# VHH binders against F-box protein SKIP19 (SKIP19): the designs that were tried, part 15

Target 1, 302 residues: F-box protein SKIP19 (SKIP19), of Arabidopsis thaliana (Mouse-ear cress) (q9m0u9)
Amino acid sequence: MASSSSPPAAMEVGESTNWTELPPELTSAILHRLGAIEILENAQKVCRSWRRVCKDPSMWRKIDMHNLGDLDDMDYNLEIMCRHAVDRSQGGLVDIGIWYFGTVDLLNYIAHRSSNLRSLRLIRCSQITDDGFVEAVVKLPLEELELSYCSFSVESLRVVGQCCLNMKTLKLNKHPQKENDDDALAIAETMPKLRHLQLCGNGLSDTGLNAILDNCSNLEHLDLRRCFNVNLVGDLQKRCFESVKVVRHPNDSIHDIDIGSSEDEDPYDFSDIDLMSGDDDFEGYYDFSGASDFSDYDQFDF
Below, E stands for the ipSAE of ESMFold2; O stands for the ipSAE of OpenDDE; V2 stands for 0.75 times the mean of E and O plus 0.25 times the DockQ between their complexes.

## First folded at step 4 (VHH; framework vhh_nb_b201)

Design q4 (from p2 with S30D S31D; at its last look DockQ between E and O 0.56; V2 from the best seeds 0.00; counts 0 for: pae E 10.1 > 2)
Fold by OpenDDE, look of step 4:
Structure q4 (fold): chain B 302 residues (1-302), chain A 119 residues (1-119)
Amino acid sequence: as target 1 above (302 residues)
Amino acid sequence: QVQLQESGGGLVQAGGSLRLSCAASGFTFDDYAMGWYRQAPGKEREFVATISSGGSTYYADSVKGRFTISRDNAKNTVYLQMNSLKPEDTAVYYCAADWGSEYEDYDYWGQGTQVTVSS
């Protein structure tokens, strides 16, 4: 009686979810996770339905022009692409991030076309002059500003603070600096409504930090990572931690600072996680003792 | 808001000429290719002419040698000079703007202007 071994059940080729037939709302939700470059160069070319979604002005309220900085190796002009993205927003742009390729002309264009811009992020934009930066930014109702690894003067920062009276978030990240309180003093003087301040690598001292704490009473988050001229001990430490809800210490890890990755926008406003400090002492010693002795694999001779 | 406004359409006798204009606003005109399409009654919309951002031109075979597309970037305007018009050219003419899409679907469209060529 030959046991007819039934052929292995053909893996049902799972119904390949036709991603092109998704509701526009779901498609939009998915595509919002992509950067503007990926949307324009790839996603909008997938199918007509995706293209339709990509042309909706609501898709372009936030623009992330994240790239790796290899501008000379790209087959497309990012400045032209960024202007196109701004055009697609039809004046509805509220948040824009630009990596490496920022120019005065582009910034002026954005300022002209997006009068309701609330958030501007410039990362490693070396082609923007101080005068061009100030001229464009003072026209905008900014509440959030990132100037990471840029070379803007402290005077530019001061002028922006004087004009953008509703600044709530500032990210001013630099390579580690020598002792210099200029940025800190400019912030203390001009940005009293700050809630979030990131100064990674800033040269501020205890004097600069005290000035910020004296003048920024609404500060909830302070990032001092790589601020090696701050001696955060004793009374200053106490004052800092009593005044600010979240403080990142100069010696804390910077691995989560993705310079140029959009991933640092943790969409999860973890503001509402009431970490109830429940003390529960669960000491449970899981004694994983059972190291079973896999002795026997014999030396076959052949 | 993006706007494309066509003008210059009307009634003309066969063999006559018209010049259409399309005024653009709300986008970076200089970065876009501009085009003209037409739709006759009971027919599908058909390509007429295009001009790239760099000024290169392309025409449908049906209008080649008779129509000329041009642009004035200082005025954000694209033009279609139509000469030696024929009754078959009777249609609604639409202006379109394209940001280098691989799809024949332009990014922006005008409302159209009527061109009628009488025998």
Scores: ipSAE 0.525, ipTM 0.821, lowest interface PAE 1.0, mean pLDDT 87
Fold by ESMFold2-Fast, scan of step 5:
Structure q4 (fold): chain B 302 residues (1-302), chain A 119 residues (1-119)
Amino acid sequence: as target 1 above (302 residues)
Amino acid sequence: QVQLQESGGGLVQAGGSLRLSCAASGFTFDDYAMGWYRQAPGKEREFVATISSGGSTYYADSVKGRFTISRDNAKNTVYLQMNSLKPEDTAVYYCAADWGSEYEDYDYWGQGTQVTVSS
């Protein structure tokens, strides 16, 4: 301990604690901080006690399938893994985030089994068709939708807004776009109950922004980072300040590191608003599987 | 909704045979290990047999050589063929499903089917 410069408390606990002897309440608190991949590949394999916690449907009310898009280099199938996580929720799923591997078949699987789904996040899901997306989403009582770095049409966005009447949070993030008000006008027309709107990289102009402000009277948070076609000065800035509690301006800093023009990386991830507590994804840094050995399955004795 | 429904139980004479079936629905059957357990009145639940998603099988010593577990992924069904039945095989037989595990703590359980073996 005297030789420790400034390790996080979790590192100090890991050094001196027998993880297999932790009470279920402490195990649950730790595991709620992990993503679905880390739970299914590592945490549930630590010991019987951890496995029991990892099977509890309350652990699967939120499913986070964050990954780096290196799908060809993985030894496991993320769609199959996601389906298993949905099964474990036993209909209790309220929030799901899918990165890269999302398909129409997977969305339909989720929609048929998760009638109380309130939040859907799709990041870099290029395989999902507009028609397939709309078909799945119109069946769901969504209050939060994230479509980041996807290629969904304005028409599909409009239909979703018309069908998901309780939409309170929309995150529609893109790489910086040339001037285009289509998304802003569709949002203004179909989503009047919005409280939180994130449009990072959107091509909206002052016209589109005014339409949103005119129609989304309950708006409390507005994120316009990378919206370079908005000149947020003078009367428009005053209007935003008076109408919206929190506004992020087009030139405000991004909280994740931009590694340049690479489209294989996510240089514009704005999904996490708490820079201090959660921008670093630490799921992959904790290997709890060392307490379990599946190679001995053939020798398992009851 | 996840469902496991056992069938094929009944009364048989010692030395006879039964085939139990378990029909599964509401989950990704192909990825799950499937197992059979049994519980006699006044005794603890006992492991009988398991089959992995890849088809590898493992049996309790008490049934090895007499019972055979198999699965039909196209029908989402797991089977237990029971030969050379003994009175001590009398129990309620339960079908169970797990993501694949060396641990006995299964994700899903059926309601059970009664097997009675007369002396």
Scores: ipSAE 0.006, ipTM 0.353, lowest interface PAE 9.7, mean pLDDT 77
Fold by ESMFold2, look of step 4:
Structure q4 (fold): chain B 302 residues (1-302), chain A 119 residues (1-119)
Amino acid sequence: as target 1 above (302 residues)
Amino acid sequence: QVQLQESGGGLVQAGGSLRLSCAASGFTFDDYAMGWYRQAPGKEREFVATISSGGSTYYADSVKGRFTISRDNAKNTVYLQMNSLKPEDTAVYYCAADWGSEYEDYDYWGQGTQVTVSS
């Protein structure tokens, strides 16, 4: 998201601090806090030490292209920057998030070059067709998928579940929908390994929820906020609380969910870490969220 | 993954011409500045020519007026037209790509192609 034409401000400590002479590990930690846009526009140009770190493919294992999206002015540049970041990963990309500017051509570019991609987040990418989405992402080894405020069909979701056999996290966020169990039934049929499911605004009924509980026996976190066709009472409430460790109710607060074109405050809170990215990434592999303590400075522009 | 493949080198008489080609793959060619460098035996690698992503060209003084760099983004290829060749132009010529950096470190390099100019 951050569109900046200036390098980070120098920190003055004592007589002088030359940030180009920082230990490599600290330089890498600082650069991991910057978004892809800031790195490509500014940070890689600071000095040879920083440029060397910014060219290391390990810096590009996770790419987040979060932005506010004045798309008419900047769409081409953001897509170019995204392709460049993908190139820098040299096949090591495991996690990518795209806000607004995603296209079928960009998805195909990513899929062709990122055979190890485990996590794909598409937020408000309304220009991607069902056929384009499916063509690009089938056979990718996805374990995490977010489709927030996008218009993908149930058939596309079913194909993803049939092709990505190890799906563990799904976020399928929408503005509140009329009653419709199709998504829930597709999830229940094709994604039995889910541990985390967020369906904010989904049209599922108690029937769809029972199907999910019947078939997703590994479910640990279930977020039903704004699922106004579900009524968690009686036997269903008992099932949820016996089967699932963390349940968010239809009328619970949504302060931590990105629900509109004007982004609400995106608070740093523990539920994002628990539900979205913390469980699988935090302990098992190279971990960008290891900068959670570093993130007290900021992420992008928040 | 990333490949820069030079071709068009060979043996030519002094005063002759050659055209080098560098075919690129595995990255977004349109966004990169492309360049040619050369290295004679026992010498350091030296700059020859560069062309920006926007088409602006720059040349080393030793080749200005004799060499022309160009690019064809549809074919992901950069060219070096070398005219009025001299024995001093004998070297291995390398293709290089860089994404807008002001530093001399290039992102990608080719394997090189030999140019030999006989007297």
Scores: ipSAE 0.005, ipTM 0.365, lowest interface PAE 10.1, mean pLDDT 77
ESMFold2 (binder alone), look of step 4: mean pLDDT 84; pTM 0.850

Design q5 (from p2 with S53Y; at its last look DockQ between E and O 0.17; V2 from the best seeds 0.00; counts 0 for: pae E 9.7 > 2, placed apart)
Fold by OpenDDE, look of step 4:
Structure q5 (fold): chain B 302 residues (1-302), chain A 119 residues (1-119)
Amino acid sequence: as target 1 above (302 residues)
Amino acid sequence: QVQLQESGGGLVQAGGSLRLSCAASGFTFSSYAMGWYRQAPGKEREFVATISYGGSTYYADSVKGRFTISRDNAKNTVYLQMNSLKPEDTAVYYCAADWGSEYEDYDYWGQGTQVTVSS
């Protein structure tokens, strides 16, 4: 009686989840993880249901115009695209991030159309003048500001601090600078409500850091990565860690910071080499005795 | 509020010409592709012409060589010049604005303007 081993049950071809039939709320939650460029150029073209979700103003309360900076190689104009995204928000925009392509005209447009903007992120926007930046930003009730790898003056920062009285988060990331406390002093003078401060690569010294600690009593997060002019030792270190809940040290890794360009990845960031100074005295005498006699390479005469 | 207002429709004899205009407001006109659609009585709405934000144009085969779409960004207006009109061109003409889609569900639509071509 040969026991006919029934063939293994055919793997039920898992019902291919029809992503086009998801509830709008779930679709929205998924699509919100995409940048504005991906939504406009790809996601909204997938199907009618996705497009409908992409047209909802609620999808555009936050706009992230992240890109790789290859502006000349793009088949579309990012400024035009950004204006369109702002229009889709129907005045409900509260958070916007702009990478590389920022202009004075675009900022003015955003400021005009989005009077309730709370968060502005400018990354590597070199085309924006100090005057144009100040003119646009002082009209906005900003609580969060990022100026990463931009060339704004300290005076612009000061004016923004004086006008944006509810600033809670500042990211002011730069390439490593020489000793300069101007930014730190401007922050200390104008932004007393800061809770989060990121100063990656800033030139501030112990003097600048003390000024910040003296005047920003609500500071919960302080990022001093690549601030190589700060000597965070002794009393200053103690003060910093007693006053601030989370402190990133000048020598901590920067791998989690989106710097917008792979070119700025310091290939020598050895920060993650946990030199576990294990003192293990492994005196192991590797007796390299075997000097084998490579004598015989014969002089071929030809 | 976004508005698209069509004008320039009317009665014309076969072989005649009309110029439709669509005035846009409430959005960044220069950031949108603009299009014209038409709907004849008892028929479905059909594509007529589109112009991108960059000025590229595309036409339905039925109107190619006779109709010309253009835009004036300073006036926030898109135009449809219609020449050599035929009785089969009789329809309500609608202006539409879109970022860019293969779908007929444009972001914004006008109320339409009647074009009647008599034999």
Scores: ipSAE 0.105, ipTM 0.588, lowest interface PAE 2.8, mean pLDDT 85
Fold by ESMFold2, look of step 4:
Structure q5 (fold): chain B 302 residues (1-302), chain A 119 residues (1-119)
Amino acid sequence: as target 1 above (302 residues)
Amino acid sequence: QVQLQESGGGLVQAGGSLRLSCAASGFTFSSYAMGWYRQAPGKEREFVATISYGGSTYYADSVKGRFTISRDNAKNTVYLQMNSLKPEDTAVYYCAADWGSEYEDYDYWGQGTQVTVSS
């Protein structure tokens, strides 16, 4: 914006884009690229037209609560923002992702209000107990579940598989584990409808992988990155190629995997994550930041 | 859960004053615009006053100069000081909250408190 001294009253003809004059459908397309935090803190405050679009329940079918993990500054605010976003969905919530701040109380809030929730993503949510997690998810018709860098037990995973009978996508990412087939066996026993499976860092062996291939005959995508106890060669490799359309190998690059915002001593920015799922229209990283650019500098006092 | 609890209503004679309070919990109060609405018997609910998260105030024409809205972010409370009350001010008064904006489509509402102004 050129150094205007009159932010909201400036002439808008020809030389600047007036985002307040966009058709609602174009405004919606722009706003769908924003995460929930950006919408609630900035976009909905721009003007009445944007506020109206941001309050439309259809904007909240998918909620992305991605954040940098600055929990000391925003722990309380992020959970309340999430509850508010869930309220705006008016029961139409289908997909929600929560990074760092998830709690059992928040999961119960979501479960009680989102009877059609099909996709739940929990990334580095260390405050959720196994019992709290399973109690919440038994109420949900989940088809997609991500548990990344969380410490849920095999028994929790087994209960999920037993209760969520239409599980199609599972992402269970961990820091590399010692050899252990328990997760793989639970998946094989309880989730035969899986189409997409990401097990980054899992301890499974060739035995566990064969059990998955035996029982998950619908697999289309299998991500074994950092599964260092799998030796994907010979007959097993051939079996994978014949059964599964896309296979990521144990030593493949993890550039694509979202490790999350680093509150750890060595922070890295991994904002360009691409998950191995079929979703293709929710990038959420302020790629279309032109819409929010003037809201940071042009505060309306309404 | 979000909670808005009004208090301070009651019976008062015309020309008198009342101060309504609305205690808020379950959300970050300082990020919300707060407002007061009222509904008289047999009428639609109508706007009374609003105060933005930045402190800017707006009033319905019928109450300008008589009513004052204020907020105390430390106490999570919004107030409505009502002076020079008239019988037509008789209504149930509702507190409302909206995230970061004073636009009239409020996200949360209280249960209401009765104000009755006798002649």
Scores: ipSAE 0.011, ipTM 0.378, lowest interface PAE 9.7, mean pLDDT 78
ESMFold2 (binder alone), look of step 4: mean pLDDT 84; pTM 0.850

Design q6 (from p2 with A33Y; at its last look DockQ between E and O 0.10; V2 from the best seeds 0.00; counts 0 for: pae E 6.8 > 2, placed apart)
Fold by OpenDDE, look of step 4:
Structure q6 (fold): chain B 302 residues (1-302), chain A 119 residues (1-119)
Amino acid sequence: as target 1 above (302 residues)
Amino acid sequence: QVQLQESGGGLVQAGGSLRLSCAASGFTFSSYYMGWYRQAPGKEREFVATISSGGSTYYADSVKGRFTISRDNAKNTVYLQMNSLKPEDTAVYYCAADWGSEYEDYDYWGQGTQVTVSS
């Protein structure tokens, strides 16, 4: 009696979720996790429904032009693309990040088309002059500014601080610097409403740090990673940790900082979103009170 | 139906000028990037100029300072003023609607107009 081993049940090819048939709201939510480049070059070409969503101005309230910096190897012009993205926002742009390809002309275009811009991030934008930067930015009601691995002067920073009176978040990341308190003093002088300050690689000393602590009384987050001229010990350490809720130490790891280096760029690492998330006081009291007392495991005496 | 109709092409001597027009219909013209591309015989289609809905312009380096793109939203028309024409500018010129890309996957393309620059 030969036991006919029934062939293994053909794995039901799970109904391939037709992503093109998703509700527009869900599609939008998914596409918001993509950078502007991916949306424009890829997502909007998937199908008509996706293209429709990609053309909605609400999709372009936040623009992230993250790229790897290989500008010469790209088959498209990022400045043209960015201008298009800004146009799609129809003046509703509130947050924009520009990597590498930033120009004075682009900044002026953004400033002209997006008068309500609240957040500007410039990463490794070396083509922007101090004068061009200042001219564009002083017109904007910025509350968040990132100038990471740029070559702007301290005077530009000071002028921006004087004009953008509601600055709450500043990221001023640099390669490790020699001792220099100019940035710290400019911040202390012009940005008293700061809540979040990131100074990775800054050359500030104890003097600069004290000036910031004296003048930025609302500071909740202070990132001093790679600030090797700060001696964060004794009284200064105590003062820092008593005044600021979250302090990153000079010797802490920088793996979570997007430094725009080709080697470690997870294009999808949104880890920095937490620093720019406004205080939505969701005091959600998760009252985990319901620890039900699983006391009754009766000892069965077998 | 969406239509892009180019006009104004022709034969011109080197150093001469031409003005191309592209009349658009069937879509919200004012909301689109308008662009000009050209294709010479045996060559790939190349970007020439683009103008945003907001009037921002960008040019290929090869035409910068010689060509001017403009638009009239009331007439749903984009223009390319070409000055100081060179034999190298000889191509079929295409109007496109969407945004500036080197990819041929634009929403809308015209049929093209021939520009010939004689030496």
Scores: ipSAE 0.036, ipTM 0.459, lowest interface PAE 2.6, mean pLDDT 85
Fold by ESMFold2, look of step 4:
Parts: sequence; structure tokens; C-alpha cells
Structure q6 (fold): chain B 302 residues (1-302), chain A 119 residues (1-119)
Amino acid sequence: as target 1 above (302 residues)
Amino acid sequence: QVQLQESGGGLVQAGGSLRLSCAASGFTFSSYYMGWYRQAPGKEREFVATISSGGSTYYADSVKGRFTISRDNAKNTVYLQMNSLKPEDTAVYYCAADWGSEYEDYDYWGQGTQVTVSS
């Protein structure tokens, strides 16, 4: 194999690559691409080196509990698995997404242990009461909230907006609704700092949209896909495009936002698109993950 | 809340036996590896025994043949049967739980139970 220099030559391996002998930085990069379920059920069991990386709290700053919703066919309890992942974060949890299995008890568990949680995503979580949701969430310093295909009331949304004063991103996705401006008016009333808003399938009318534009002066991205009661023409269209940098129209493609709205969707499809500013500030820790993060697991403490 | 509560510790003469119990709650007991560690005053905590979710056992060399770990999934309880006790077995014994792994680094720990073996 040729000598390495600046830049180093690619490693040649003639027989096989032993994943258990990778440098910690490469191990961390590989494991970060896995979801929480795959880490806990498989990756952490490979070897002691991988296990120590998987136990590093920095690996659990963001928790993605994506699943297919078939809870009774699994060998494990997703709620308990989620609590374990939250414990691994040791209070450093910033971003968590929960599909299907969310409960009031789980939300309280997360809220009690994650005082710096900035982003909460609940997708198709039908077991959470309005009161339970509100009590847990108003304690959190949320800047991003997703409620997709959940049945929370407009009153709950209003209280959250009144208590979470730094809300910057809201994704409130529903199956297409009859005309109803209640959500839009609550958002306009309580979330003036909003920069990114996704309202797929919302029933808002031109009246609701005008209220949002009146009160959310910092809005940069607005996604109105499947908002079939909005007619973006004339003065409203002009107003919208003058105020907002990126607008998605009611009839634009939805394959990247409707997990489970169509039969047999693949949630890990590379066609998924994040149109809003995301968690890239928190993703930056990957650039420096590696030896220093994994030193806590070595016996070579000073 | 994950809770591990040890019991069954006490004072015993060398050559005697004790049975420790650890009642577990707040997680799906049958999915977890359960283990026992011990710590003598001023010493590092050391591994004693582990039992997998499937019932496979592993022991520290110092206790193999004298100690037996077992579990009862119906009672959410793990046990440590300690026979032929020696003064060097004197320690606080901790129950531990971890997600599906046989490694010695466990995520959850009990408060411990004192075992004292008199010479």
C-alpha cells in the first residue's frame, strides 16, 4: 500500500474491515447516522468500544424514535426504550421526536429530565390529553414544536404559545380540514417570534393567513401545502411574497411531509426535505466528536 | 422511574450463605441484563455476576463456583445466591440493570446492601 502524505491515502483492506477496531471518531460518525432503536437493540451490543461510544451523553443530544407504529409486534417496549435514551442524555437532551407511542407519563418524564429541550416533535400520538400535553410543555424552553396528525385543541395551542415565549418554528400538520381559522388566529395571537411555519392540511382561510402575516413579522418560511381554503391571488399573494422569503403553495408536492398519510410510505426516503432552518447548530458537535468525547470511557483519566 | 431495591444483606460467619434479592420496577424487566457489583470501603466497585435477558450467566473469577445469579421475570427480581462466603466477600453489593448487553458498564444502579463476613 502507498505511503501516506498530506492528504492521506485511502486505507486499503484486502480481506475485511473490522468495525470494532475503528478510531473512536469514525465509530461515532457511523453510529450517529443510526436511530435510537437501532443503537439500543443492535449497535451498542457489537463490542465494548461501540458500547462506550453509544453511552456517551453527546450521542443522545438528539433522539429520534421513528417507528412503524406496530407496537404489539415488537420484542421491546418503545416507551421504556425512550426513557432509557433520555437517561443516556444525562440532562443534555435538546431535540426529541416521538411517533405513535407518546403518553402523558412519557412527556412528564422527558420534561422533568430535560430542562433545556428546545425541540419537541409528536407524530400520530393519540394517547396524550390536552391537559397533560399543556402541563408538560409549558415547563420547557421550546423553540420548535411539531404536532402532526395529533388531536390537540386550539385552546392547548393557545396556552402553549402564551407560555413558550420564544417559539420560532411550528409544524402543525393535519389531514385536510374544512374551513376553520381557529389555529391561525391562535398562532397570530401568541407566537409573534415565529420564523418558520408549516400548516399542511390546515383549514385556514385568507382571513387566517392575513392574521398570521399581521402578527408574525419575523416569518421567513411558510408552508401552506394542502391548505385548500387559501386562495393565493391578488393583494394577498403580493402581501405574502413581500413578507415571507420562502412560500410553499397549497398544491405543491407533499411526499416529504406526509409520513403515514399515504399507504406504505418509507420514512427514511432520501426525498424527504427540510425546508425550514433546523438543528444544524446542534449538529455541529459532530465536527469535533471523537477522541475527547470518548476519553470519559477510558481508564486514562488524570 | 427506574428503581432497583436490594435486600438480603447482613452479617454472616465465614463459610456461610446469603441470598440477595433485587426488586426492579420502571422498565420491562425481561428485556434487560441484570447484574451484581460490589464495593469494599476504599476500593473500586468490582463486577460480580451478570445474567442476560435470555438467562445466560457470567461470573467474576473470584466468585465462580460459589455464587449463582438467577432471575424471576414474573416477580421482576434478580437473585444472587452466595455460598462458601469468605471475609474478602465483605462489601456493599449493588444491583444493576442495562439494556440488552453483557458489558460491565451498567446504566442503572441500586442503593446497595451491606454484606459482612466475619472471620
Scores: ipSAE 0.023, ipTM 0.509, lowest interface PAE 6.8, mean pLDDT 79
ESMFold2 (binder alone), look of step 4: mean pLDDT 85; pTM 0.855

Design q7 (from p2 with S101D E102Y; at its last look DockQ between E and O 0.44; V2 from the best seeds 0.00; counts 0 for: pae E 9.6 > 2)
Fold by OpenDDE, look of step 4:
Structure q7 (fold): chain B 302 residues (1-302), chain A 119 residues (1-119)
Amino acid sequence: as target 1 above (302 residues)
Amino acid sequence: QVQLQESGGGLVQAGGSLRLSCAASGFTFSSYAMGWYRQAPGKEREFVATISSGGSTYYADSVKGRFTISRDNAKNTVYLQMNSLKPEDTAVYYCAADWGDYYEDYDYWGQGTQVTVSS
């Protein structure tokens, strides 16, 4: 009686989840992770249901215009696209991130159309003047500001701090600089409600850090990565760690910071080399004695 | 808030003319293609005319040579000049705005204005 082993049940070809039939809320949650450019250029063109979701103003309360900075190679104008994204928000925009392509005109447009903007992120925006930046930003009830790898003056920062009285988060990332406490002093003077401060690559010294600690009593997160002019030792170190819940040290890794360009990856960030100084005394004398005599490579005449 | 407000509709005799206007607000008007659609009673909404952000115009065959679409970016307004009107042109006319490529499903729509052409 040969037991006919029934062939293994054909793996039910899992019902190919029709992604076009997802609830709008779930679709929205998924699509929002793509960023504004991908939504406008790709996602909204997939199907009618996706397009409908992409046109909902609620999708545009937060706008992320992240890009790689290859502006000249793009077939579309990012400023025009950003304006359109802002338009789709119908005044409901509360958070916007702009990479590379920021202009004074765009900022003014955003400020005019988004009176409830709470978060502004400018990354590597070199075309924005100090005056244009200040004029636009002082009209906004900002609580979060990122100025990463921008060239704004300390005076612009000071004015923004004086006008945006509810600033809770500041990211002011720069390439490593010489000793300069101007930014730190401006922050200490104008932003007493800060909870989160990121100063990667800032030139602040112990003096600047002390000023921040003296005046920003609500500070919970302080990021001092690549702040090489700060000597975070002794009493200052103690004060910092007693006052602030989370402190990133100048020598900590920056791999989690989106700097917008691979070119700025410091090839020498050896921070992740856990030199486990294991003391193991492996005295093993590898006697590399075998000096083999590669004598013979002869006189070819030609 | 985005708004498209149509005006200029009404009753006209066959062979007459009307000029529709659509006033736009709440978006960068100059960057959008603007279009006119119409819907007659018991019929589906149909394309009438469009003008791109660059000023290129396209017309439905049924209105070609009779209707002219134009825009004034300084006034954020698109117009539809309708000449030699026919009873079959009777419909609610809708203004629409679209960013980017021409899609059947525009980003924004007006409430419409009634056009009635009497025989």
Scores: ipSAE 0.291, ipTM 0.709, lowest interface PAE 1.7, mean pLDDT 85
Fold by ESMFold2, look of step 4:
Structure q7 (fold): chain B 302 residues (1-302), chain A 119 residues (1-119)
Amino acid sequence: as target 1 above (302 residues)
Amino acid sequence: QVQLQESGGGLVQAGGSLRLSCAASGFTFSSYAMGWYRQAPGKEREFVATISSGGSTYYADSVKGRFTISRDNAKNTVYLQMNSLKPEDTAVYYCAADWGDYYEDYDYWGQGTQVTVSS
């Protein structure tokens, strides 16, 4: 029988009357630092004053539903919590992030109620179909989109670019892919206003990168980490650094990117994998150029 | 669109009974605590009864033993059975819903239904 610990006594938190004495603006400043789960499960239970602030629609203009992905072991339903948070925004929702539990029904719920949504982030939401995603996106005035470790087609990406004419930020993160320029070409053709582009693990080649540089002239930040089919040297390197302010290189550290393997409790450093690549079966190749072999990354398929 | 629609109010003689209903839509009813509040003319809104998402009930002292709150999750409806009515029970009755089983600051409110108890 596994024991769950009771919360320690909150000797540092005063009685409920103490918390009700804080000015509402100070209370809201404290509570803005919390995610939706923490607010709904804990902060709103502290006292009447905190609960009143937690119900203010202005607290819900940005909804962060970050979680660890252990959905079946929780005492609560994250989809229900997310709908409740959206309702508390009373149509004022601007930015929402959903990890793991997103569904087509939830996305439609959000889209119907959030006509001013500018930023949508979907991380590891594998149950949302291409058709469901596209239908929702055409309803939203998006300027920022993250699709990390999701399985959306290039056709869906192209529709996004065609419908969201003011796209400024795109994060399209994947596990390292075989060479394929389809995403890069769709981005270059449809998203000329991009300022921030993160393509971690994308299969684009130098051809795809040149297409992006040709068409995304407002680009300020470009993240190419784990884009192992780009050879960022020579004239291409010069062009890239002359055109954009901040560039992350294919072999730069990824410690700040959540790779989201449910098998891993602590994401490991991919830079060591790159140094150890080269297929030990090929004993004649001891001169490594610092690149990694594609076959060594098949083990991270989920 | 979240809606709470009360019905069943009206004029009743002292000692009589009424049953109020509140039909809910636009949210997952079974996950919410439901409650009834009332407001008499010239007075503040006051708590009457609540039923948690798990079915636990709580009552104001002034109505204990006379009123019964219940819920039907299949019909998304909460009820208030009001027996042995007194003139003091005259008020507009409001249905309320709250995620997280709290009793004093509900997320959604109905428009209210008038209950008038004649002497």
Scores: ipSAE 0.011, ipTM 0.393, lowest interface PAE 9.6, mean pLDDT 78
ESMFold2 (binder alone), look of step 4: mean pLDDT 86; pTM 0.870

